# VH-VL binders against Rho GTPase-activating protein SYDE2 (SYDE2): the designs that were tried, part 1

Scores and structures below are computed, not measured.

Target 1, 120 residues: Rho GTPase-activating protein SYDE2 (SYDE2), of Homo sapiens (Human) (q5vt97r660to779)
Amino acid sequence: IDAFRHYSFSDQPKCSQYISGLMSVHFYGAEDLKPPRIDSKDVFCAIQVDSVNKARTALLTCRTTFLDMDHTFNIEIENAQHLKLVVFSWEPTPRKNRVCCHGTVVLPTLFRVTKTHQLA
Unless a header shows other numbers, all headers, positions and changes below count from the first letter of the chain; antibody chains are not in Kabat numbers.
F, E and O stand for the ipSAE by ESMFold2-Fast, ESMFold2 and OpenDDE, each averaged over both directions (binder to target, target to binder). V2 = 0.75 x the mean of E and O + 0.25 x the DockQ between their complexes.
[cut] stands for letters that were removed.
Atom coordinates printed by the task and the answers are left out, and those that the model quotes come from them; centres of patches stay.

## First folded at step 5 (VH-VL; from b1 with heavy chain Y59R)

Design b18
Fold by OpenDDE, look of step 8:
Structure b18 (fold): chain C 120 residues (1-120), chain A 124 residues (1-124), chain B 108 residues (1-108)
Amino acid sequence: as target 1 above (120 residues)
Amino acid sequence: EVQLVESGGGLVQPGGSLRLSCAASGYSISSDYYWSWIRQAPGKGLEWLAYIDWSGDTRYSTSLKSRLTISRDNSKNTLYLQLNSLRAEDTAVYYCARSEYFYDTSGPYYFDYWGQGTLVTVSS
Amino acid sequence: DIQLTQSPSSLSASVGDRVTITCRASQSVSDYYLAWYQQKPGKAPKLLIYDASDRATGIPSRFSGSGSGTDFTLTISSLQPEDFATYYCQQYGSWPYTFGQGTKVEIK
């Protein structure tokens, strides 16, 4: 964890740029998870680029506010600005997958500095 | 409980601009959800204008995109709408509204919380 | 774009009446993604039904929604004094999401 750089979305400058290419994302875990209902402990993590779903994990068991993950995704992006990492859980009402936690990364500003990052 | 309060409405001349505010309480506009502006001309139906989601992504009505800007101030927990080059047909009550963020959505679904609206009248 | 046409545009009814409002879509609405709202004069719309048939929190059981594809219906089984208002349908199955023109329910 000490090797990861703390990333704050709110501290990022306004983004007027876009990036394209192939991006590899590795998930180690998610913190500050709002647990789903007691009767449903299954969650999944989705990768969204702007408003488009790009990939998702299989169902994972949520036991605490921290979700351990070990998943790698290769994502093709085109004219993109925001990478969204969102953990969802199924809710019987209204029969939809609701957000448990999320994070956003401003892609152009991030990759302007270096091509590899470890973010927390 | 979530509350939305619009302000900034009033009388504006054609060619002018409006800047509306929507003060949200009971929930952070940067934590989750889609936040939209929807207007209603007097005696007419509802027209969606724009939304901003929790990540700051925006989308606009195609017909009004060139004149609209939706933004927010997280520190004030306030949503904003700017509409330029005002016309008489822009006269309407302007509402801010909330929609939950679900997986595999292309935007806001249904709107579960609305403000009381603020009237903008465009007239010379 | 999907156009929603409500019928009738207005109707008169009495307390206790069964009221039905139809919302017809110009093309099929995906996944039953149709909502109904109630709006009283000078007030913001209030969500009644979502996903075609699910009642929003706090909505009385006399309100019900049904339908699929291009035809949807809002039913008030027994009209109450507080139900005189304008009702709107809204689809969120295809972008851009659109509203019906409204149906005004007036007292007879």
Scores: ipSAE 0.748, ipTM 0.917, lowest interface PAE 0.6, mean pLDDT 92
Fold by ESMFold2, look of step 8:
Structure b18 (fold): chain C 120 residues (1-120), chain A 124 residues (1-124), chain B 108 residues (1-108)
Amino acid sequence: as target 1 above (120 residues)
Amino acid sequence: EVQLVESGGGLVQPGGSLRLSCAASGYSISSDYYWSWIRQAPGKGLEWLAYIDWSGDTRYSTSLKSRLTISRDNSKNTLYLQLNSLRAEDTAVYYCARSEYFYDTSGPYYFDYWGQGTLVTVSS
Amino acid sequence: DIQLTQSPSSLSASVGDRVTITCRASQSVSDYYLAWYQQKPGKAPKLLIYDASDRATGIPSRFSGSGSGTDFTLTISSLQPEDFATYYCQQYGSWPYTFGQGTKVEIK
């Protein structure tokens, strides 16, 4: 899986293919983060597959518009099409954790080009 | 300020099709949030139909899934709802609406901005 | 699916009255995931209350929400002329999201 940064995404074409396997995602960081909405300066990063949360980091203190980290997510995926990486602001009430930045990749296209996916 | 303006409604015959548009301004539809279509039959309550989120992921009402397609054009900042195989019971005002994208959500929670609606009338 | 039943379906009231509208769920709504909307004739719904009791931005303090589990209430403490409308509850505690059938508040 290629290293990635947060950037603006246009709506990507829906892929008719799906991918299954064990995937390791190494997250190097994000840039152009929105400032924290409330007095909280903490964020966390989550991996979503087809809009389902699969993994998240512990809380990270964010003092700039850059998040520099070295974290590996190990996730199992089944019949998946889209992977999202989303940075959320943290709030004491979970219902208020809002997006700070995001990225999306279409899994079948990524794996077909690189052939890097793993199958369980 | 976020504004949503629906268009494309009108009179159609049963079995017909329409494409509704929702022009958004004041915010990019690909930045964050869920963007939904919701309808209201005359004198009746509200019915959620579908959403598309900032990433392009979609969900549909189970009862209407086969007859609806939600889509968007990010360059026009516009959402679309394709209605097919229309029936008399599809006569309604169709709204587009926005909701926050929270971490723990399985979909849109509540709708903080609504368009003014566009009327679709299906009659023989 | 969670069915929401509002009571009453219609009521008549005078300016200054205290108005109470209830929303009863067919099963418990998790974590106070309930909202209230106001809709005037020919207009789109407007969000009043979310998370059972939190007022949306710009909503007057005469509107308040309460309740949990299966029983939720919208209260208008002193009805104003602009409050004559239809009110809807909506749950988002369990997919699919559902709305109540509405309560029409009419001028007496």
Scores: ipSAE 0.219, ipTM 0.700, lowest interface PAE 3.7, mean pLDDT 78

## First folded at step 9 (VH-VL; from k3 with light chain D31S)

Design m1
Fold by OpenDDE, look of step 9:
Parts: C-alpha cells; sequence; structure tokens
Structure m1 (fold): chain C 120 residues (1-120), chain A 124 residues (1-124), chain B 108 residues (1-108)
C-alpha cells in the first residue's frame, strides 16, 4: 500500500483527449465501503468505462469497511476518458444494485506519463 | 434531507442564453447519483434535457445537444445548465432532479427529488 | 423514440371515487421501467410509482401501478381531496426518456 500513489480525481485537469487500447486493471481492495444496509454483506466490484459496464467481480463478502480483492481484468477501450471502479450491493427495494463506494480515474492524463500505475 | 433549489430564471430575448443554477443540500452531488435538468413548457408536459453523474459523465437530449451544457461545481455543490441561441419554444420552467445510480443501467431511472423549478421566458 | 399516450387527458371525479389512468407506449417498455408522477399547480412533479408497480417512499397505499409491455395503469382506489392534480407517466427503458402528456384529475 505504501507503494501506491494517492490519486485525487478532483485535482485532475480537464482533458479533451481520449485513449484506446487494451488495459489491464488489478484490484487490490476498496476502502470506505458504505453498504446501503447493515445486513448487506454481499458486494461486487464493477469496472465502467465512460458509463459502460466492462467487467465485474463475483460476489464478495464484505466484513469491514475495507474490501480485500485480488482480481485482474483485461478490457478493451476505445476513445475512452474515464475509468470508474464501483462497488455495488444488492438492495431488495428497489431490487437493484446500489453504490457502496467508487473511484474515478482520468485515463488520458494518467497514461500520458507512464504505462503502469499503482493508485490509491 | 435532500433539497434542490433552482435559480437564474427570468426574461431573455431570442438569441440570448440562459445559465441556471441548482444548489443542492443534504447530499453531495459528487458523491453519488445522476443529476438531471428537465423542463416543462407552460401547460405542457415534461422534457428531459441532460444529466451529469457523480463522475462527471454527461448525456444530452439529441435535439438540444448543440445548445446545451450541463456542468457542476463540487465546491459549491451546485449544478448548472447553459442553453444558448434561445428560442420562444425554450420558454419553460426548468427543474433539476436527482436519480439513483444503479448497476443495471448506464443512466438515470426515475427522478426521486426535484427542485421547485425556475421559469425562463424567451420573448422579444 | 417511445411515445407515451395517456388516457384520458382529463377527468372529473369526486372524493371517494376510484380513478384509473392509462399510459400506452408506442413500443414495449423494457423491464417494466415505467414511473408515475403527481404534479400540483406551481409545484414540481412528485414521484408516486416506479418500476411500474412499486410505490415510492411515503406514498399512500391508495395509489397503485400495474401493467407491462405497452400498457400501464395508475389507480387511485379512493380519491382524496389532496389527489386533485395532473399525473404523468415516464418511461426509462429506452433512450431518450419520455413522458406522457399528462392526465388532469379535476373536482366534479
Amino acid sequence: as target 1 above (120 residues)
Amino acid sequence: EVQLVESGGGLVQPGGSLRLSCAASGYSISSDYYWSWIRQAPGKGLEWLAYIDWSGDTRYSTSLKSRLTISRDNSKNTLYLQLNSLRAEDTAVYYCARSEYFYETSGPYYFDYWGQGTLVTVSS
Amino acid sequence: DIQLTQSPSSLSASVGDRVTITCRASQSVSSYYLAWYQQKPGKAPKLLIYDASDRATGIPSRFSGSGSGTDFTLTISSLQPEDFATYYCQQYGSWPYTFGQGTKVEIK
């Protein structure tokens, strides 16, 4: 974790550029989980690119506010700007998966510097 | 409790521009949800215009896309709408509204919270 | 685009009456993604029903929604004085989202 660079989406400059290619995303964990219900223990993490669902994990058990993960996804992106990492949990009313926590990465600015990044 | 308060409405001449604000309280607009603008011409129905989600992604009505800009200021927790090249048919009450963010779709669903609306009248 | 046509456009009713409003879609609405709103003069719409038949928080049980495909119905089992308003249906099954033209429920 000490090797990860703190990433703040709000501090990122606006970018009109886009990136394309094959991207590998490895999840190590998610912090500050806020399940919609106390008894909701099952969650999953979704990868979204510009509001398009690209991949998701299987159901994971949430035991604390930190979710340990070890998942790698290879996703193809085309003319993309934002990578969204969203943890969802099932809510019986309205029978949908609600957000527990999320993070956003501006892809063009990130990959303009180097091809590999570790972000927190 | 979530509250939305629109402002910036008034009388505008044709060809002009409007810039509306929607001040949100009780919830951070950058934390979650979709935030939309919807308008209603006098005595008419409702028309969805645009949305911005918590990440800043936007979508616009196809017919108005070239004239619309939806934006936000997280520090002020305020949503904005700009509409250029105004026409008489743009006369309407403009509402901001909230929609939950779900996995099942890539956009808002129904609108659970609305502002009181702000009237824009386009007339010479 | 999916066009929503409500019927009737207006109706007159008395307190205690059973009121039924229909919303017909020009094409099938996916996944029952149909909502109903109530709007009173000078006020913003208020969400009543979502997903065709689920009541929003705080909505009285006298309001109910049903339907699927292209035909949806809002029912007020016993009209109350505060229910005189205009009602709108909205589909969110396909882009762009669209609303019905509205049904005004007036006092007889």
Scores: ipSAE 0.811, ipTM 0.923, lowest interface PAE 0.5, mean pLDDT 93
Fold by ESMFold2, fold request of step 11:
Structure m1 (fold): chain C 120 residues (1-120), chain A 124 residues (1-124), chain B 108 residues (1-108)
Amino acid sequence: as target 1 above (120 residues)
Amino acid sequence: EVQLVESGGGLVQPGGSLRLSCAASGYSISSDYYWSWIRQAPGKGLEWLAYIDWSGDTRYSTSLKSRLTISRDNSKNTLYLQLNSLRAEDTAVYYCARSEYFYETSGPYYFDYWGQGTLVTVSS
Amino acid sequence: DIQLTQSPSSLSASVGDRVTITCRASQSVSSYYLAWYQQKPGKAPKLLIYDASDRATGIPSRFSGSGSGTDFTLTISSLQPEDFATYYCQQYGSWPYTFGQGTKVEIK
């Protein structure tokens, strides 16, 4: 969760386990971002659980290929396998967003305790 | 611009298998889109088969889940569909297609780019 | 699953005619997420309309869409020679995404 790369995590083994609980996710930043589609350098970070958006930040100004921040997401997850954190470009019409970077964590491999976990 | 070119179709006997390829150019398949396979039997309508998204997550048509596998090779910018246990009903033109990510629905949008298709014929 | 039924299944029309095609959903399509595609023989489908009423880039103004919920229409205000094709609706508001059976528009 602590770093996102300009890569896709393809060909990961299919996970058969699922996790539920309350999670705190601390996001410190990202690097090697793709530029936003519009002229502005505004982005937002979203957390997805099994490809469903759970939370997002307010708009953030990003002038470089770096995003340096300290943000905490508090989310409730239910029967989940994958946590994704995605940096999207923002534009006035939210129907179309550009993925600037992303990362994925397989939740069963992250947690020592499978019931309820509050860890950053 | 964005171009999708399918290949690997042809004549196959029932029970056989086949791997279709979709070579993409003008855009990276690992960026931010959903990449789908859609088929059209002769004289019939369109049927969605499977997708793989930018993060490698996959989803399949329930009726075909046991017989197909979608995959990709990011270094070749190529999408694949493996078809197994082919039946006469699988005779169709197979398209690859791209759909936008739509944040508000947490999923794929409409299909904005399509390949020209590759014909698979399953015949005794 | 949301089933889409197009009406009519086929029609014959002359150049200059107004053509209306309907797409009815078996249950409400969330937030008007419905597209219309045009397909000519031997070609892939081409997007005409998205979000029920928005024309895709480069689509002539004679194509218009309307509707929400369960009832959607595609209208061609003045049919041109290049518009003879099969038209499909597709919903993307609920998984799995589904297509209508198609409406063939032929020259009378």
Scores: ipSAE 0.014, ipTM 0.606, lowest interface PAE 7.4, mean pLDDT 75
Fold by OpenDDE, fold request of step 11:
Formats: C-alpha cells, sequence, structure tokens
Structure m1 (fold): chain C 120 residues (1-120), chain A 124 residues (1-124), chain B 108 residues (1-108)
C-alpha cells in the first residue's frame, strides 16, 4: 500500500474535460470506514462514474476501519469526468444504502499522461 | 444541530450577477451529502437550480446551466451560487438545502435541511 | 419533465379537521420517490414525508402520506393550529426533480 501514490481529490485542478473508453479498476482495499450499524457489518463497494452506478462488489464483512478487497472490474465510460469509489452499508431507515467511505478520482487529468495508476 | 445560513441577497440590476453564500454548521459539506440551491419566486413554487455532491460532482438546471455556477469552499464549510445575466424572473428567495447520498439515488432527492433563504430582487 | 399538480391550490379548514391534499404527476413517479414539505410564511420548507409514505424525523403522526404511480396524497388527520401553512409535493423519481405548485391551508 505504501507503493501507491497518494491522491488528493481536493488538490486536483478544476477539470472541464471528459474521457471515454474501457477502464479496468482493481480494488485492493478501503480505509477510514465509518462504522456500520452495530447489528450489521455487511458492506459493499460500488464503482460510480459521475452519478451512475457502474458496478459493485458482493457483500463484504467490515471488521475494522480497513476493508480488504481483491476485485477487478472493467468499466465502460462515456464522456466521463469523475470516478467515485464508495463503500456502502444498509440502513433500515430510510431503507437505503448509506456511505461508509468514499474516494473520488478526476479521470481526464489522471489519464492525461499515463494510462496506469496505483492510487491511495 | 445542522444549520444553513444563506447570504448575499439584495437588489440587483438586470444584466448583473449575484453571488450567494451558504454557511453550513454542524456538518461538513465535504461529507456524505448533496448540497443544492433551490429558489422560490414570490408567491410561487420551488425550483431546483443546482447541486454539488461530496465528490464535487455538479449538476445544473438545464434552463439555467449557462448562467449558473455552484461551488464550495471546504475550509470555510460554505456553499456558493453564482448566477449571471440576471433577469426580472430571477427574483426569488434562494435556499440552500441538504440531501443525503445513497447508493439507490443518482442525485439529490428530498431535502432534509434548508436555510432560511436570501432574497434576490432583480429590478431597474 | 414530470409536472406535479396539487389539488386544491388552497383550502380553508378548522382545528380538528381532517385535511387531504392530492398531488398528481403527469407521468408515473418511479420507486415511490415523492416527498411532502410544509412551509410557513417567511420560512424555509420543512420535510414532512419522503418515499411517499415515510415520515421524516420528528414529524407528528397526524401527518401521513400515501399513493403510487401518478397519484399521491398528504393527510392531516386532525388539523392543529400550527399546521396552517403551504404544503408542497416533490418528485425525485425522474430527472429533473420537480415540485408541485403548493396547497395553502388557511384557517376557516
Amino acid sequence: as target 1 above (120 residues)
Amino acid sequence: EVQLVESGGGLVQPGGSLRLSCAASGYSISSDYYWSWIRQAPGKGLEWLAYIDWSGDTRYSTSLKSRLTISRDNSKNTLYLQLNSLRAEDTAVYYCARSEYFYETSGPYYFDYWGQGTLVTVSS
Amino acid sequence: DIQLTQSPSSLSASVGDRVTITCRASQSVSSYYLAWYQQKPGKAPKLLIYDASDRATGIPSRFSGSGSGTDFTLTISSLQPEDFATYYCQQYGSWPYTFGQGTKVEIK
């Protein structure tokens, strides 16, 4: 994990560009998770492109603030700008999945120079 | 606990611009929510204008997109709205509002917290 | 766009009355994604109901929502003095999200 490049979304410049293509995303894990409900530790990770859900993992067990994962997804993107990686957990009220943690990547700037990245 | 306070309203000439602020307290605007601007013309209904989510993703009303800019300053926990080329029909109370971010939704849905609004009057 | 039409636009009622407000959508609202708000003069809207029938936190039980598809209703089982206000429906089942024109509940 220390080999990954630290990526700060807040430090990214404003982007007006968009990209399209096929993107492969491999999840190694997620950290800084908000604790799910005490009666359930089931979570899942979702890949969102802008405001569209593109893929998600099966339910995973959240034991600590770090969620270990080993999943690869091939995502088709069209005129996309933001990749959102979000961990969700079920909430009975209002019967929806709430955010446990999240990360955002600005796609056009990321793939401007290189096509492969390891981000943390 | 959560409070939203709009400011920046007032009298503006047609063709001018407005820049509104929404100071949030009790919760971080960079957390798990959508933050929207909604306006209400005098004696009229409500109209959604724009949102920015926790990831900085934005969306605008189609009819106003060319004139609107929504932004935020995380360090100040403040939401902003800029509307250019003002017209008389832009006269309204402008509200900022919060919506939680869920997996099942693709944008702000219902708004659980609102500011008290700031009045913008566009007149010669 | 989905247009929401509330009925009536205004009504007069007395304390203790049962009040029903309807919200009709120009097309079916997906997933029961319909909310109701209460707004008093000079104040911001207050969320009452979400997902057609779920009461927001702190909302009295006298407020209830029902409906599906294109027809939704807000019911106040026994009107209280503090309930005189304007009520709005809002759909979030289809983009762009839209509001009804409002129903003003006045004292008789």
Scores: ipSAE 0.835, ipTM 0.935, lowest interface PAE 0.5, mean pLDDT 93
Fold by OpenDDE, fold request of step 11:
Structure m1 (fold): chain C 120 residues (1-120), chain A 124 residues (1-124), chain B 108 residues (1-108)
Amino acid sequence: as target 1 above (120 residues)
Amino acid sequence: EVQLVESGGGLVQPGGSLRLSCAASGYSISSDYYWSWIRQAPGKGLEWLAYIDWSGDTRYSTSLKSRLTISRDNSKNTLYLQLNSLRAEDTAVYYCARSEYFYETSGPYYFDYWGQGTLVTVSS
Amino acid sequence: DIQLTQSPSSLSASVGDRVTITCRASQSVSSYYLAWYQQKPGKAPKLLIYDASDRATGIPSRFSGSGSGTDFTLTISSLQPEDFATYYCQQYGSWPYTFGQGTKVEIK
């Protein structure tokens, strides 16, 4: 993880730009997970562009606050600003998948100069 | 306990602008929820206006999109709504409300917490 | 857009009465994504029911929701003094989300 650049969404300036194209996303892991219910340790990671679900992993077992992953997704982006990586877990009430942890990337600013990035 | 408090309402002339604030306490507006503005004209029903999620993604009512701006200040844990080119029909109580962020759909679901609302009256 | 029409628009009832309010959608509401709210004068709406039939936290058992597709109902099994208010349905199955026009429950 030492090769990854620390990325803080809160430090990013307001963006008025949009980007389109084909993007490849590789998940290495997620940290600072809120533990799911004791009786349900299954989680999955979702790729969202703006507010739209684009892809997700299969169910993974959450054992600690760190989730190891090795998944690559190719997603088409059209007129978008934000990439959201969200880990979800099932909750019997209200029978929906809730957020365990998340990260957000401002796409236009990220790809302004370079087209490849490793972020933490 | 989550608490939402709207402010900024009052009397405004037609053609003017309103800027409302929603101060949130007990929960961070940048955590993992949708935050919406909903209005209610006197004696009428409820109308959703806009939302912003924890990542800053926004969506607006189609009919009001050109006049609406929803924003937030994380440092103040405050939600804002600006509505320009005000008309008499914009007279309403404006509420801010919270919705949990779930995977199943793109946008808020039901609204579990509401502010007390702030009245905006558009009149000459 | 999905239009929600509540019936009746108003009704008069007494304490202890069984009250039923209907919410009809112009199109099918997917995944039972229908909520009910209670609103008292000068107050914000309060969530009662979500997902058509699930009671929100702290909501008394006398409130119940049912229905699917285009027809939904809110039932108060035994009306209490604090239940006189206006009730609204809301769908979140299709964008944009919409509300019913409201049903006012008044004292007879």
Scores: ipSAE 0.833, ipTM 0.934, lowest interface PAE 0.5, mean pLDDT 93
Fold by ESMFold2, fold request of step 11:
Structure m1 (fold): chain C 120 residues (1-120), chain A 124 residues (1-124), chain B 108 residues (1-108)
Amino acid sequence: as target 1 above (120 residues)
Amino acid sequence: EVQLVESGGGLVQPGGSLRLSCAASGYSISSDYYWSWIRQAPGKGLEWLAYIDWSGDTRYSTSLKSRLTISRDNSKNTLYLQLNSLRAEDTAVYYCARSEYFYETSGPYYFDYWGQGTLVTVSS
Amino acid sequence: DIQLTQSPSSLSASVGDRVTITCRASQSVSSYYLAWYQQKPGKAPKLLIYDASDRATGIPSRFSGSGSGTDFTLTISSLQPEDFATYYCQQYGSWPYTFGQGTKVEIK
């Protein structure tokens, strides 16, 4: 039995579990970011629950394709199915911020793990 | 460079169904971005139909959602649109298109790459 | 839903003319969330302008956009023979995102 797998109460594989509660997500970093066009770029990491932005970090300077950080998100979730963790490039106003890299974690799977949930 | 090629159009009778394909090359459909289907009836304007994003999340035009299914096959780098219960009003050129995935959005903003389109004709 | 109405629906102009196309929204479009596309016969639309005034990569400087709220304008400062096309506006300020009906530009 794999803790990363979805489980259904019925024999049909069509339904996913939902979870609610307070969650702490500790983010250590990311790799394979899009390389900066110049020597460095500003980035931030955001957490999205079911495609809704829940929290973000302050701006960080990134000089390579790797980002090391130590950040904890404390978020409330209700009837949530999965979590996206996305690193965005900061863009000048009026531009919008673009994806540098991402990860997706299915929330029912995370809730079965005894340690804090992490993406890196 | 990114290239999008639609296929699977053709002539169908009312009530029939088709599955359209959009083969992407030069870029992975699961990397980032939104991927959309948009149609244009003959002599008419453009209408957005559905999107799927890099994570697999989907959204549909509310007027058409019961008759459309968007999906993808990441191993073939291909988007699909299933069209069911087709009517004469569904006659159009169907395009696939790409939009950037911005922090500020809840969906595709503008479409920076388009395919060449595939014609679907619904007629007896 | 925000309806976009373009004016004129068609126009005819000479090479070198300044051409102006207007896009009017039924409700205010938040920020500058409006794009312009060029579509030549038998081809897919091509992005010209995004965020009301920013040119897409590779778009000639003769194309410019302006406006806010309910009124937006695409201007071609010196019309060229290759600018024969239909032009569409699109708003992305409010879901669902919608397109204008198009403006056909013919060169005399």
Scores: ipSAE 0.242, ipTM 0.678, lowest interface PAE 3.3, mean pLDDT 76

Design m1
Fold by ESMFold2, look of step 9:
Structure m1 (fold): chain C 120 residues (1-120), chain A 124 residues (1-124), chain B 108 residues (1-108)
Amino acid sequence: as target 1 above (120 residues)
Amino acid sequence: EVQLVESGGGLVQPGGSLRLSCAASGYSISSDYYWSWIRQAPGKGLEWLAYIDWSGDTRYSTSLKSRLTISRDNSKNTLYLQLNSLRAEDTAVYYCARSEYFYETSGPYYFDYWGQGTLVTVSS
Amino acid sequence: DIQLTQSPSSLSASVGDRVTITCRASQSVSSYYLAWYQQKPGKAPKLLIYDASDRATGIPSRFSGSGSGTDFTLTISSLQPEDFATYYCQQYGSWPYTFGQGTKVEIK
């Protein structure tokens, strides 16, 4: 289950291709993860805005295809269009940290219909 | 295993346009990879053109950006490349290729699977 | 952009020879962010080495990579008949990722 909270500095938020502001994202967990590599059960969760890494968690131990957590990302974004939340496996070998699962949110869609103004 | 098959090459005229296809099998193009187009002029080296990643995000070669479009059709598991305003220097073999999506790099890493290529010849 | 220059551009060698190809970068590249490819005429490139020194799956042990910073090397310890091809280096340390111009290895 993904739940997103967002804050806007606009008194009357508008839909656009690009969004700026302070955003707070709560990550409650993931399911149907790809198995970790043979020698690692450690994962971390990262948030990417327009494919740029913005924040990540510390290493978490994942023993199943489910990850249950309560983590908040607080990020400042500027002229952003896409938000990705990606779970990577941690590998101590030459292979780099690989995707376990992912989700994508189009940021302008999140702000299209909101008439309510909220401050951080 | 993963297999990539390019098509749509052939003889084209200067000023025309080109639409290439890359049919993927053995893996979904909307899963966790970068998918790139790379070309090689006859007797020359390799030139990266564009990518589309699993989420649909794209990036283009800066020198060709005004003439290139990369796209995909997930239901057909197929990538596309459009190149407009063709010139003689666009004569090349065009490959599609796959790169792993890692946290540490912000683009195509190394290319672990390649198609066999499709030849485009711009006459005149 | 990082330019990669390979040396030599072409060489002639015999079966059993030790062959060394260099790739020089115009700016420093991490020793983990360089790959080598082999390309035979009429074929797609094939990944040989990634992260400067790691062999790709199924690549014979006679192929090895080394180097860091601006200077990288591909070595074929004992050249075989199937190794006559063109070899390319590629960096992925700084966007845009770039290829070397190639080194052709020919039969003497």
Scores: ipSAE 0.286, ipTM 0.697, lowest interface PAE 2.7, mean pLDDT 77

